Miniprotein binders against Mucin-6 (MUC6). Designs and how they scored, part 116

Target 1, 185 residues: Mucin-6 (MUC6), of Homo sapiens (Human) (q6w4x9r395to579)
Amino acid sequence: GHCSLEGGSFVTTFDARPYRFHGTCTYILLQSPQLPEDGALMAVYDKSGVSHSETSLVAVVYLSRQDKIVISQDEVVTNNGEAKWLPYKTRNITVFRQTSTHLQMATSFGLELVVQLRPIFQAYVTVGPQFRGQTRGLCGNFNGDTTDDFTTSMGIAEGTASLFVDSWRAGNCPAALERETDPCS
Short names: E, the ipSAE of ESMFold2; O, the ipSAE of OpenDDE; V2, 0.75 times the mean of E and O plus 0.25 times the DockQ between their complexes.

## First folded at step 22 (miniprotein)

Design cc5x (from bc2 with K75E R76K; at its last look DockQ between E and O 0.91; V2 from the best seeds 0.84)
Fold by OpenDDE base, look of step 22:
Structure cc5x (fold): chain B 185 residues (1-185), chain A 119 residues (1-119)
Amino acid sequence: as target 1 above (185 residues)
Amino acid sequence: SEEEKIKEIREEVKKLIEESRKLLEEAKKAGDLQAVRMLFNAIWLLLEALKTGDPEKISEALLKLSEALIEVAEEKGDPEAVELLLEAQELLRKALKTGDPELIKEAIKLIKEAAELLG
């Protein structure tokens, strides 16, 4: 399954359902029992301009009981608040520079993350087949059905992205907006 | 009957989910991402467990909830809540071994009590 966060406010789920939102919060991007130690991948969005529609991805966070790995738009990688030099390795995670503009987080448990740093901070999440039907968050449920991708954190399938996205907020932030225009894209 | 007990457990779990949602919102406000992560996970597992009513799945989900609430309790500095939750975990582990729904009910009681302390 491939999930992408592109253009500042666009998301394509594992089931290839595209949607967009404007929010300035941390969101659960991916949670699954297939992630060890109850791990979760999170996406951090912030304002990129003066209008409410000017929002963009600014960081990706992998959080488990043992690790809090943050990859930020300024190319800083931290674990548990400490800056780490690349390549950085934990027991089952490796973060390294893939190209001049891309960082990669590789894992031993079927999760891959590629982060494009420039010109727009973007993220690409890949999960193995063992994750089928067992994912939740903004990347959807990876069950081959796009119609139920907007399943909220309470297990309710929504028809629109706004309530879906808000249900996966991980911080104290305002509700996300759905707008057709994104000047940051 | 055993069926009736499971029905009761399901109802209690539903209530517990609602309480957990409140605590989740508080954790968000506090910026406790660990608690947030764990509560999201626990709530999801409880919801999944409710689909089948499987005591084993319910017990496992409650264990995860207990862990999440311990995180909250430790962050808030409430040792009483921690103790209740540890006791609940012990009951749940026994429930997983014996299949006794009464142990699950008792564990839920303790978890609810802890949640009330943390609310």
Scores: ipSAE 0.853, ipTM 0.927, lowest interface PAE 0.5, mean pLDDT 95
Fold by ESMFold2, look of step 22:
Structure cc5x (fold): chain B 185 residues (1-185), chain A 119 residues (1-119)
Amino acid sequence: as target 1 above (185 residues)
Amino acid sequence: SEEEKIKEIREEVKKLIEESRKLLEEAKKAGDLQAVRMLFNAIWLLLEALKTGDPEKISEALLKLSEALIEVAEEKGDPEAVELLLEAQELLRKALKTGDPELIKEAIKLIKEAAELLG
């Protein structure tokens, strides 16, 4: 399954459902029982222009009980706050430079993350088939059905990306009062 | 009856999910990203367990919730809450071995007491 985080806050889920949102926060991108030690992949978005309606991806975080690996747009990779030289390896994760513009995080548990550093910071998430039907977060539920990819953290299928994205906020973030919403009909 | 006990457990789990959502929002405000990660996971497991009503899945989800709340309690420096949650985990492990739903009910009471201390 493939999930992408591109350009001006565009997301395509594991079930190929595209959406866009505007927010300045950390979000749960992917959580699944297939990730060891209760791991979660998170996406950090920040203001990319002069207004709140211009946000973009600035970092991707893999967080487990033992690791907090941050790959940020400043091209620095850290684990638990400590900068690391590449290639960087733990017992089940390897982060390395794939090309002059791309980093890759490869794992032994079926998660792969490719980060484009330039010209625009973008991320591509690939998961193995064992993840089918067992994911939650901004990348959707990977069940082959796009109609319920906007499932909130309370298990409710929403018709708008804004409500779905808001439910996956993982940080102390600004109120949603200024957020753009899609019409229901 | 056994059916009444399971029905009561499911109702109490629904209340715990709501309390856990409140603690999740507090963890976000506190910047406790580990607690946030763990509470998202625990709430998800509880919601899944309620779909089936399987006491084994309910117990496993409650173990994860207890683990998440221990993270919250350690961050707040609340050893009383930690003690309640450790006791709840022991009851849940015993419930998984014996199949006794009364142990699940008792564990839920301890988790609720801990959640009140933390909220």
Scores: ipSAE 0.788, ipTM 0.876, lowest interface PAE 0.8, mean pLDDT 88
ESMFold2 (binder alone), look of step 22: mean pLDDT 88; pTM 0.885

Design cm11 (from bm17 with F37Y E43R; at its last look DockQ between E and O 0.89; V2 from the best seeds 0.85)
Fold by OpenDDE base, look of step 22:
Structure cm11 (fold): chain B 185 residues (1-185), chain A 85 residues (1-85)
Amino acid sequence: as target 1 above (185 residues)
Amino acid sequence: SMKRIRVYIIVEGDPEKILEASDKIYEIAEELGVEVYVYIRERDGKLVVVIWVEGDEEKVKEFVERVREILKELGAKVEVEEEEL
């Protein structure tokens, strides 16, 4: 499954459902029992301009009991609040520079993250087949059905992205704004 | 220097009611200068609220105690796991 966060406010789920939102919070991208140590992948969005529609991804966070790995738009990588030199390796996670503009987080448990640093901070999440039907968050449920991707954290299927996105907040923030748009357009 | 700790709080109960109290939780975190995430997670087929907190040991401990009181009033079951960083 491939999930993408592109163009500052566009998301494509594992099931290839595209949507758009505007929020300035930290959101759960991916939760799964397949992630060890209660792991979760999160996305941090912030204002990129003066209008409510000017929001962008500014960091990606992998959060678990053991790690808090942050990859930020300024190319700083931290774990548990400490800056790390690349390549950085934990027990089951490696963060390294893939190209001059891309960082990669590789794991032993079937999660891959590629972060494009420039010109736009973007993220690409890949999960193995073992994650099928076992994912939750903004990246959807990876079950091959796009119609139920907007399932909230409470397990309620929503018809629009706003309530769906808001349900996956991991911080104190205002409500998200939605605009259903094809990120490839 | 004060050591840093991480506390993982698993809260069982009505997730909606617990999340309603999240504003207070965030206020406490801000007051104490600790980093906090509050989110829903599925565990063992049921929904729980996770409170992830990190910071200076004394501040985190104070945070946990204050949050416990809030959660107690809600009748929630609380499990706390602490890790030293």
Scores: ipSAE 0.868, ipTM 0.939, lowest interface PAE 0.5, mean pLDDT 94
Fold by ESMFold2, look of step 22:
Structure cm11 (fold): chain B 185 residues (1-185), chain A 85 residues (1-85)
Amino acid sequence: as target 1 above (185 residues)
Amino acid sequence: SMKRIRVYIIVEGDPEKILEASDKIYEIAEELGVEVYVYIRERDGKLVVVIWVEGDEEKVKEFVERVREILKELGAKVEVEEEEL
């Protein structure tokens, strides 16, 4: 399965459902029992662009009981707040520079993350088939059915991205989207 | 102490009521200068609220005590798991 965070504000789920959102917050991108030690992937968005409500992806975080691996647009990789030289390896995770513009986090548990650092910070999440039907978060539920990919953190299927995305906030966030972005021309 | 710790507060109860308290939880975190995430996770077929907190040991322990009282008032079952960084 493939989930992508592109163009700063666009998401395509594991079931290929595209959507766009804006919000200054940390969001749950992926949760699954297939991720060891309560693992989760999170996406960090911050203000960008020319309007007050535009936001873009600025970091991706892998959080587990023992690790907090942050890959951010400043091109520094940290674990638990400490900067790490690449290649960086734990028992089940390896982070390395794939090219001058791309980093990769490979794991032994079927998660792969590729981060494009430049020219625009983008992220590509790949999960193995063992994750099918066992994911939650902004990347959807990976069940082959796009109609319930907007399932909230409370398990409610929504018809709009806004309510779905807001339910996956993981941090203290100021009110976002105070003004319209990209109004109808 | 200058030691930093990470604590997971695992909360079982009515997630809607627990999340309504999140603003107060974030207020306490800001007052104490600790980093916090509050989110829902599915565990063994039920929803739990996770409060992840990290920072100075004394401040995190005070955070946990104050948040535990809020959660107790809501009738929530609380498990606290501490990790030293």
Scores: ipSAE 0.816, ipTM 0.907, lowest interface PAE 0.7, mean pLDDT 88
ESMFold2 (binder alone), look of step 22: mean pLDDT 86; pTM 0.857

Design cm13 (from bm10 with E83Y; at its last look DockQ between E and O 0.84; V2 from the best seeds 0.84)
Fold by ESMFold2, look of step 22:
Structure cm13 (fold): chain B 185 residues (1-185), chain A 85 residues (1-85)
Amino acid sequence: as target 1 above (185 residues)
Amino acid sequence: SMKRIRVWIIVEGDPEKILEASDKIYEIAEELGVEVFVYIREEDGKLTVVIWVEGDEEKVKEFVERVREILKELGAKVEVEEYEL
């Protein structure tokens, strides 16, 4: 399965459902029982500097009981708050520079993350087939059916991206009524 | 001590009621200067709320104590795990 976070706050789910949203928050990108130690991927979005409706990805966070790995647009990689030289290895995770513009986080548990640092900060998530039907978050549920990929953190299938995305907030950010809304979100 | 710690608060109870309190939880975090994430996790078909907090030991311990009180009044049961950084 493939999930992408691309410029302009565009997302394509594991089931190939595209959507766009406008938000400034940390969001749950991926949860699954296949991730060890209560692991989760999170995506951090911030204002892109000019219009209220423009937001962009600024960091990706892998959080577990053992690790808090942050890959940010300033090209610094940290684990548990400490900057790391690449390649960086734990028992089940390796972070390394794939090219001058791309970093890769490879794992022993079927998760792969590729981060494009330049010209635009983007992220690409790949999960093995053992994740099928066992994911939650902004990347959808990976069940082969796009009609329920907008399932909220409470397990409710929504018809709009904005309600779905709002339910996956993990940080202090304005409620949906305090956000710009549009049919393309 | 001025050391930094990380705490995981795992909350069992009505997720809707617990998330309604999230604004207050975030206000406490801002007052104390600690970093926090609040989100829902699924385990064995059950939804739980996770409150992850990190910062200065004394401030994080005060955060945990104040949040425990809020959660107790909501009828929630909590497990707390502490990490020294």
Scores: ipSAE 0.789, ipTM 0.898, lowest interface PAE 0.8, mean pLDDT 88
Fold by OpenDDE base, look of step 22:
Structure cm13 (fold): chain B 185 residues (1-185), chain A 85 residues (1-85)
Amino acid sequence: as target 1 above (185 residues)
Amino acid sequence: SMKRIRVWIIVEGDPEKILEASDKIYEIAEELGVEVFVYIREEDGKLTVVIWVEGDEEKVKEFVERVREILKELGAKVEVEEYEL
């Protein structure tokens, strides 16, 4: 499964459903029992301009019992608040520079993250087949059905992205604005 | 120097009611200068609310105590796990 966060406000789920939102908070991208130690992947969005529609991804966070790994738009990688030199290795996670503009977080448990730093901070999440039907968050449920991707954190199916996205916030945030748009158009 | 700690507060109860109280939780976090995440997890069909908090030990402990009181009033069951950073 491939999930992408592109163009500052566009998301494509594991089931290839595209949508757009504008929010300025931290959101759960991926929860799964397949992630060890209650792991979760999160996305941090912030204002990139004056208007409410000017929002962008500014960091990606992997949170578990043992780690809080943050990859920020300024290329700083931290774990548990401490800056780390690349390549950085934990027990089951490696963060390294893939290219001059890309960082990668590789794991032993079937999660891969590629972060494009320039010109736009973007993220690409890949999960193994063992995650099928076992994912939750903004990246959807990876069950091959796009119609139920907007299932809220409480298990309620939503028809629009706004309530769906808001349900996955992990911080104190204003309501998200939505516009269902094909990011490839 | 003061130690930094991370605390996971696992909350069982009505997730909607717990999340309604999240504004107060965030206010406390802001007041105390600690970092906090509040979100729902699902395991085997059961929903729980996770309150993740990190910061200076004394501030985090105060946060936990104040949040416990809020959750107690809601009748929620609370498990707390502490990690030293």
Scores: ipSAE 0.879, ipTM 0.943, lowest interface PAE 0.5, mean pLDDT 94
ESMFold2 (binder alone), look of step 22: mean pLDDT 84; pTM 0.832

Design cm14 (from bm10 with E81D E83D; at its last look DockQ between E and O 0.84; V2 from the best seeds 0.85)
Fold by OpenDDE base, look of step 22:
Structure cm14 (fold): chain B 185 residues (1-185), chain A 85 residues (1-85)
Amino acid sequence: as target 1 above (185 residues)
Amino acid sequence: SMKRIRVWIIVEGDPEKILEASDKIYEIAEELGVEVFVYIREEDGKLTVVIWVEGDEEKVKEFVERVREILKELGAKVEVDEDEL
């Protein structure tokens, strides 16, 4: 499954459902029993301009019982608040520079993250087949059905992105704005 | 120097009621200068609320105590795990 966060406000789920939202806080991107140590991938959005529609991804956070790995738009990688030199390796996670503009977080448990630093901070999440039907968050549920991707954290299917996205907040957030648009447009 | 700690607060109860109290939780976090995440986790069909907090030991401990009181009033069950950073 491939999930993408592109263009500052566009998301494509594992099931290839595209949507757009405008939020300015931290959201659960991916939860799954397949992630060890209560792992969760989070996306941090902030204002990129003066209008409510000017929002962008500014960091990605992987949170577990052992780690809090943050990859920020400033190319700073931290774990548990400490800056780390790349390549950085834990017991089951490696963060390294893939290209001059891309960082990669590789794991032993079937999660891959590629972060594009420039010109726009973007993220690409890949999960193995073992994650099928077992994912939650903004990336959807990876069950091959796009119609139920907007399932809230409470297990309720929503018809619009705003309530769906808001349900996955992990911080203090204002209400998200939505616009269902093809992220490639 | 004061050491930093991380605390996981696992909350069992009505997740909706717990999340309704999240504004207060965030206010406390802001007041104390600690970093906090509040989110729902699902395990085997059961929903729990996770409160993750990190910061100076003294501030985090105060945060935990104040949050415990809020959760107690809601009738929630609370498990707390603490790690040193």
Scores: ipSAE 0.872, ipTM 0.939, lowest interface PAE 0.5, mean pLDDT 94
Fold by ESMFold2, look of step 22:
Structure cm14 (fold): chain B 185 residues (1-185), chain A 85 residues (1-85)
Amino acid sequence: as target 1 above (185 residues)
Amino acid sequence: SMKRIRVWIIVEGDPEKILEASDKIYEIAEELGVEVFVYIREEDGKLTVVIWVEGDEEKVKEFVERVREILKELGAKVEVDEDEL
């Protein structure tokens, strides 16, 4: 299964359902019992000055009882807050530079993450067949059907991307600010 | 010496009611200068709220105590696990 986070907040789920959203938060991309030690994959979005999109991906986080691996648009990789030289290896995770513009996180538990650092920060999530029907989050439920990929964190299937995405917030997201407010001179 | 710890607060109860308290939880985290995530997880067909917190040991312990109090008033059952970093 393949899930992609591209451009200005475009997402394609494991079941190939495309959607777009505009938000500035940390979101749950992927939860599954197949991820060891309470693992979860998260995406961080922030406001951008790009005219096509209000928000864009700025980091991907893998969180578990052992690790908090952050791959961010500043091209720094950290685990548990410490910057790491690549290739970086734990017992079950390896992070390495795939090309001058791409990093890869490979795991022994069927999760693969490829991050394009330049020209635009994008992420590509691949999970093995053992994850079928056992995923939750922005990447959908991986059940071969697009009609229920917008299932919220409460288990409710929604028809709109915004309600679905908002349910997967995992961080402190500031109150909405005036979108068209002029800055001070 | 100052020690950094990570704690997982696993909350059983009505997830909707628990998430209504998230503004208070985030306020406490901001006051204490600790990093926090709050999200829903499924375990064996049951929804739980996870509150992940990391920071200075004394501040995290204060965070946990204050959040425990809030959650107890909501009737939630709380399990607290500290990671070894």
Scores: ipSAE 0.838, ipTM 0.920, lowest interface PAE 0.7, mean pLDDT 88
ESMFold2 (binder alone), look of step 22: mean pLDDT 82; pTM 0.812

Design cm15 (from bm10 with L19M L47Y; at its last look DockQ between E and O 0.80; V2 from the best seeds 0.83)
Fold by ESMFold2, look of step 22:
Structure cm15 (fold): chain B 185 residues (1-185), chain A 85 residues (1-85)
Amino acid sequence: as target 1 above (185 residues)
Amino acid sequence: SMKRIRVWIIVEGDPEKIMEASDKIYEIAEELGVEVFVYIREEDGKYTVVIWVEGDEEKVKEFVERVREILKELGAKVEVEEEEL
């Protein structure tokens, strides 16, 4: 299964359902019992243009009971707040430079993350077949059908991407007035 | 001391009510200067709210106490797990 985070907040789910949204928050990208130690993959979006509706991916976070791995658009990789030299290895995770423009997080539990750093910060999530029907989040439920990929964090199928995406918020989303770098008229 | 800790707060109760309180939880986190995530987890049809918080030990402990009071008023049951960083 493949999920992609591209361009100006475009997502394609594990079931190949494309959508876009606008938001400046941290969102749950993937939850699954297949991820050890209460693992979750999160995506961080921020304002990318002059309008309030233009947003793009600025970081991907893997969070578990033991790790908080952050891969950000400034090309720094951290775990638990400490910058790491690549290749970086834990018991079940390896982060390495795949090419001059791409980083890869490979795992022993069937999750692969490829991050394009340049020219545009983008991410590509691959999960093994053991994840089928066992995922939640912005990447959908991986059940082979697109009709219920917009399932909210409370298990409710929505007809619009915006309601679905908002339900997966994992952090405070600053209003434009609350951010020093994003004022509103 | 100036040491940093991470706390996982696992909340059992009405997840909609708990998530409605998240704005106040974020306000407390900003006041105390701690990093926080608040999100819903599902296990076998049961929904729980996870509050992940990280920062200076004394500030995180203050955060946990204040958030525990909010959650108590909502009738929620709380499990707290601490880790040193």
Scores: ipSAE 0.817, ipTM 0.910, lowest interface PAE 0.7, mean pLDDT 87
Fold by OpenDDE base, look of step 22:
Structure cm15 (fold): chain B 185 residues (1-185), chain A 85 residues (1-85)
Amino acid sequence: as target 1 above (185 residues)
Amino acid sequence: SMKRIRVWIIVEGDPEKIMEASDKIYEIAEELGVEVFVYIREEDGKYTVVIWVEGDEEKVKEFVERVREILKELGAKVEVEEEEL
């Protein structure tokens, strides 16, 4: 499964459902029992301009019992608040520079993250087949059905992205604005 | 120097009611200068609220106590796990 966060406000789920939202807080991208130690992948969005529609991804956070790995738009990688030199390796996670513009977080448990730093901070999440039907968050449920991707954190199916996205907030933020668009168009 | 700690607060109860109280939780976090995440987890059809908090030990402990009081009023069951950073 491939989930993409592109263009500052566009998301494509594991089931290839595209949508757009504007929010300025931290959201759960991926929760799964397949992630060890209560792991969760989060996305941090912030204002990129003066209008409410000018929002962008500014960081990705992997949170577990043991780690809080943050990859930020300024190319700083931290774990548990401490800056780390790349390549950085934990027990089951490695963060390294893939290219001059891309960082990668590789794991032993079937999660891969690629972060494009320039010109736009973007993220690409890949999960193994063992995650099928067992994912939650903004990246959807990876069950091959796009019609139920907007399932809230409480298990309620929503017809629009706004309430769906808001349900996955992990911080204090205003309600998200939505427009369902194809990020590839 | 003051120690930094991380605390996981696992909350069982009505997740909707708990999340409604999240504004107060965030206000406390802001007041105390601690970092906090509040989100829902689901396992086997059971929904729990996770409150993740990190910061100076003294401030985090105060945060936990104040949040416990809020959660107590909601009738929630609370488990707290502390880690030293």
Scores: ipSAE 0.871, ipTM 0.941, lowest interface PAE 0.5, mean pLDDT 94
ESMFold2 (binder alone), look of step 22: mean pLDDT 86; pTM 0.856

Design cm16 (from bm10 with E42D; at its last look DockQ between E and O 0.92; V2 from the best seeds 0.86)
Fold by OpenDDE base, look of step 22:
Structure cm16 (fold): chain B 185 residues (1-185), chain A 85 residues (1-85)
Amino acid sequence: as target 1 above (185 residues)
Amino acid sequence: SMKRIRVWIIVEGDPEKILEASDKIYEIAEELGVEVFVYIRDEDGKLTVVIWVEGDEEKVKEFVERVREILKELGAKVEVEEEEL
């Protein structure tokens, strides 16, 4: 499954459902029992302009019992608040520079993250087949059905992205704004 | 220097009611200068609320105590796990 966060406010789920939202919060991008140690991938959005519709991804956070790995738009990688030199390796996670503009977080448990640093901070999440039907968050449920991707954190299917996205917030933030559009447009 | 700690607060109860109280939780976090995440986790079909908090030991402990009181009033069951950073 491939999930993408592109263009500052566009998301494509594992099931290839595209949607757009505007929020300035931290959101659960991916939860799954397949992630060890209560792991969760989070996306941090912030205001990028003067209007409420000018929002962008500014960091990605992997949170577990042992780690809090943050990859930020300024190319700083931290774990548990400490800056780390790349390549950085934990027990089952490696963060390294893939290209001059891309960082990668590789794991031993079937999660891959590629972060494009410029010109726009973007993220690409890949999960193995073992994650099928077992994912939750903004990236959807990876079950091959796009119609139920907007399932809230409480298991309620929503018809619009705003309530769906808001249900996955992990911080204090205002309600998200939505516009369903093709992220490639 | 003061130690930094991380605390996981696992909350069992009505997730909706717990999340309704999240505004207060965030206010406390802001007041105390600690970092906090509040989110729902699905554990084998059972929804729990996770409150993740990190910061200076003294501040985090105060945060935990204040949050415990809020959760107690809601009738929620609370488990707390602490880790030194």
Scores: ipSAE 0.866, ipTM 0.937, lowest interface PAE 0.5, mean pLDDT 94
Fold by ESMFold2, look of step 22:
Structure cm16 (fold): chain B 185 residues (1-185), chain A 85 residues (1-85)
Amino acid sequence: as target 1 above (185 residues)
Amino acid sequence: SMKRIRVWIIVEGDPEKILEASDKIYEIAEELGVEVFVYIRDEDGKLTVVIWVEGDEEKVKEFVERVREILKELGAKVEVEEEEL
């Protein structure tokens, strides 16, 4: 399964449903029982242009009971607040420079994250087949059906990207009603 | 220098009512200068609210005490798990 986070706050879910949103918050990208130690992947979005509604990805965070790995657009990788030289390894995670413009976080538990640092900060999430039907978050539920990919954190299927995205906020952010709905969703 | 800690507050109760308190929780975090995430996790079909907080030990402990009181008034059951950074 593949989920992408591309410029202009564009997301394509594990079930290939594209949507766009405009928000400045930390959001849950992926939760799953397949992630050890209560692991979750989060995305941080911030204002990115001259328009007040333009937002883009500025960091990706992997949070678990053992790790808080942050990969940011300033090309700094930290774990639990400490900057790390690459390649960086834990028991089940390796972060390394794939190319001059791409970093990769590989894991033993079926999660892979590739971060494009330049020219635009973007992220690509890949999960193994054991994740089928067992994901939650902005990347959708990975059940082969796009009609319920907008399932909220309360387990409710919504028809709009804005309600869905707002439900996955994990930080102190503007009220949901200030976000624009992607008209192409 | 002061020790930094991380606390996980795992909350069982009505998620909608607990999230209604999130504005107050974020206000307390800003007052105390601690970093906070508030989100919902699904564990075996049951939704729980997670409040993750990190910062100076004394400030985090004050945050936890104030938030625990708010959650008690909402009828929520809480488990608090602390780790040293």
Scores: ipSAE 0.801, ipTM 0.903, lowest interface PAE 0.8, mean pLDDT 87
ESMFold2 (binder alone), look of step 22: mean pLDDT 87; pTM 0.862

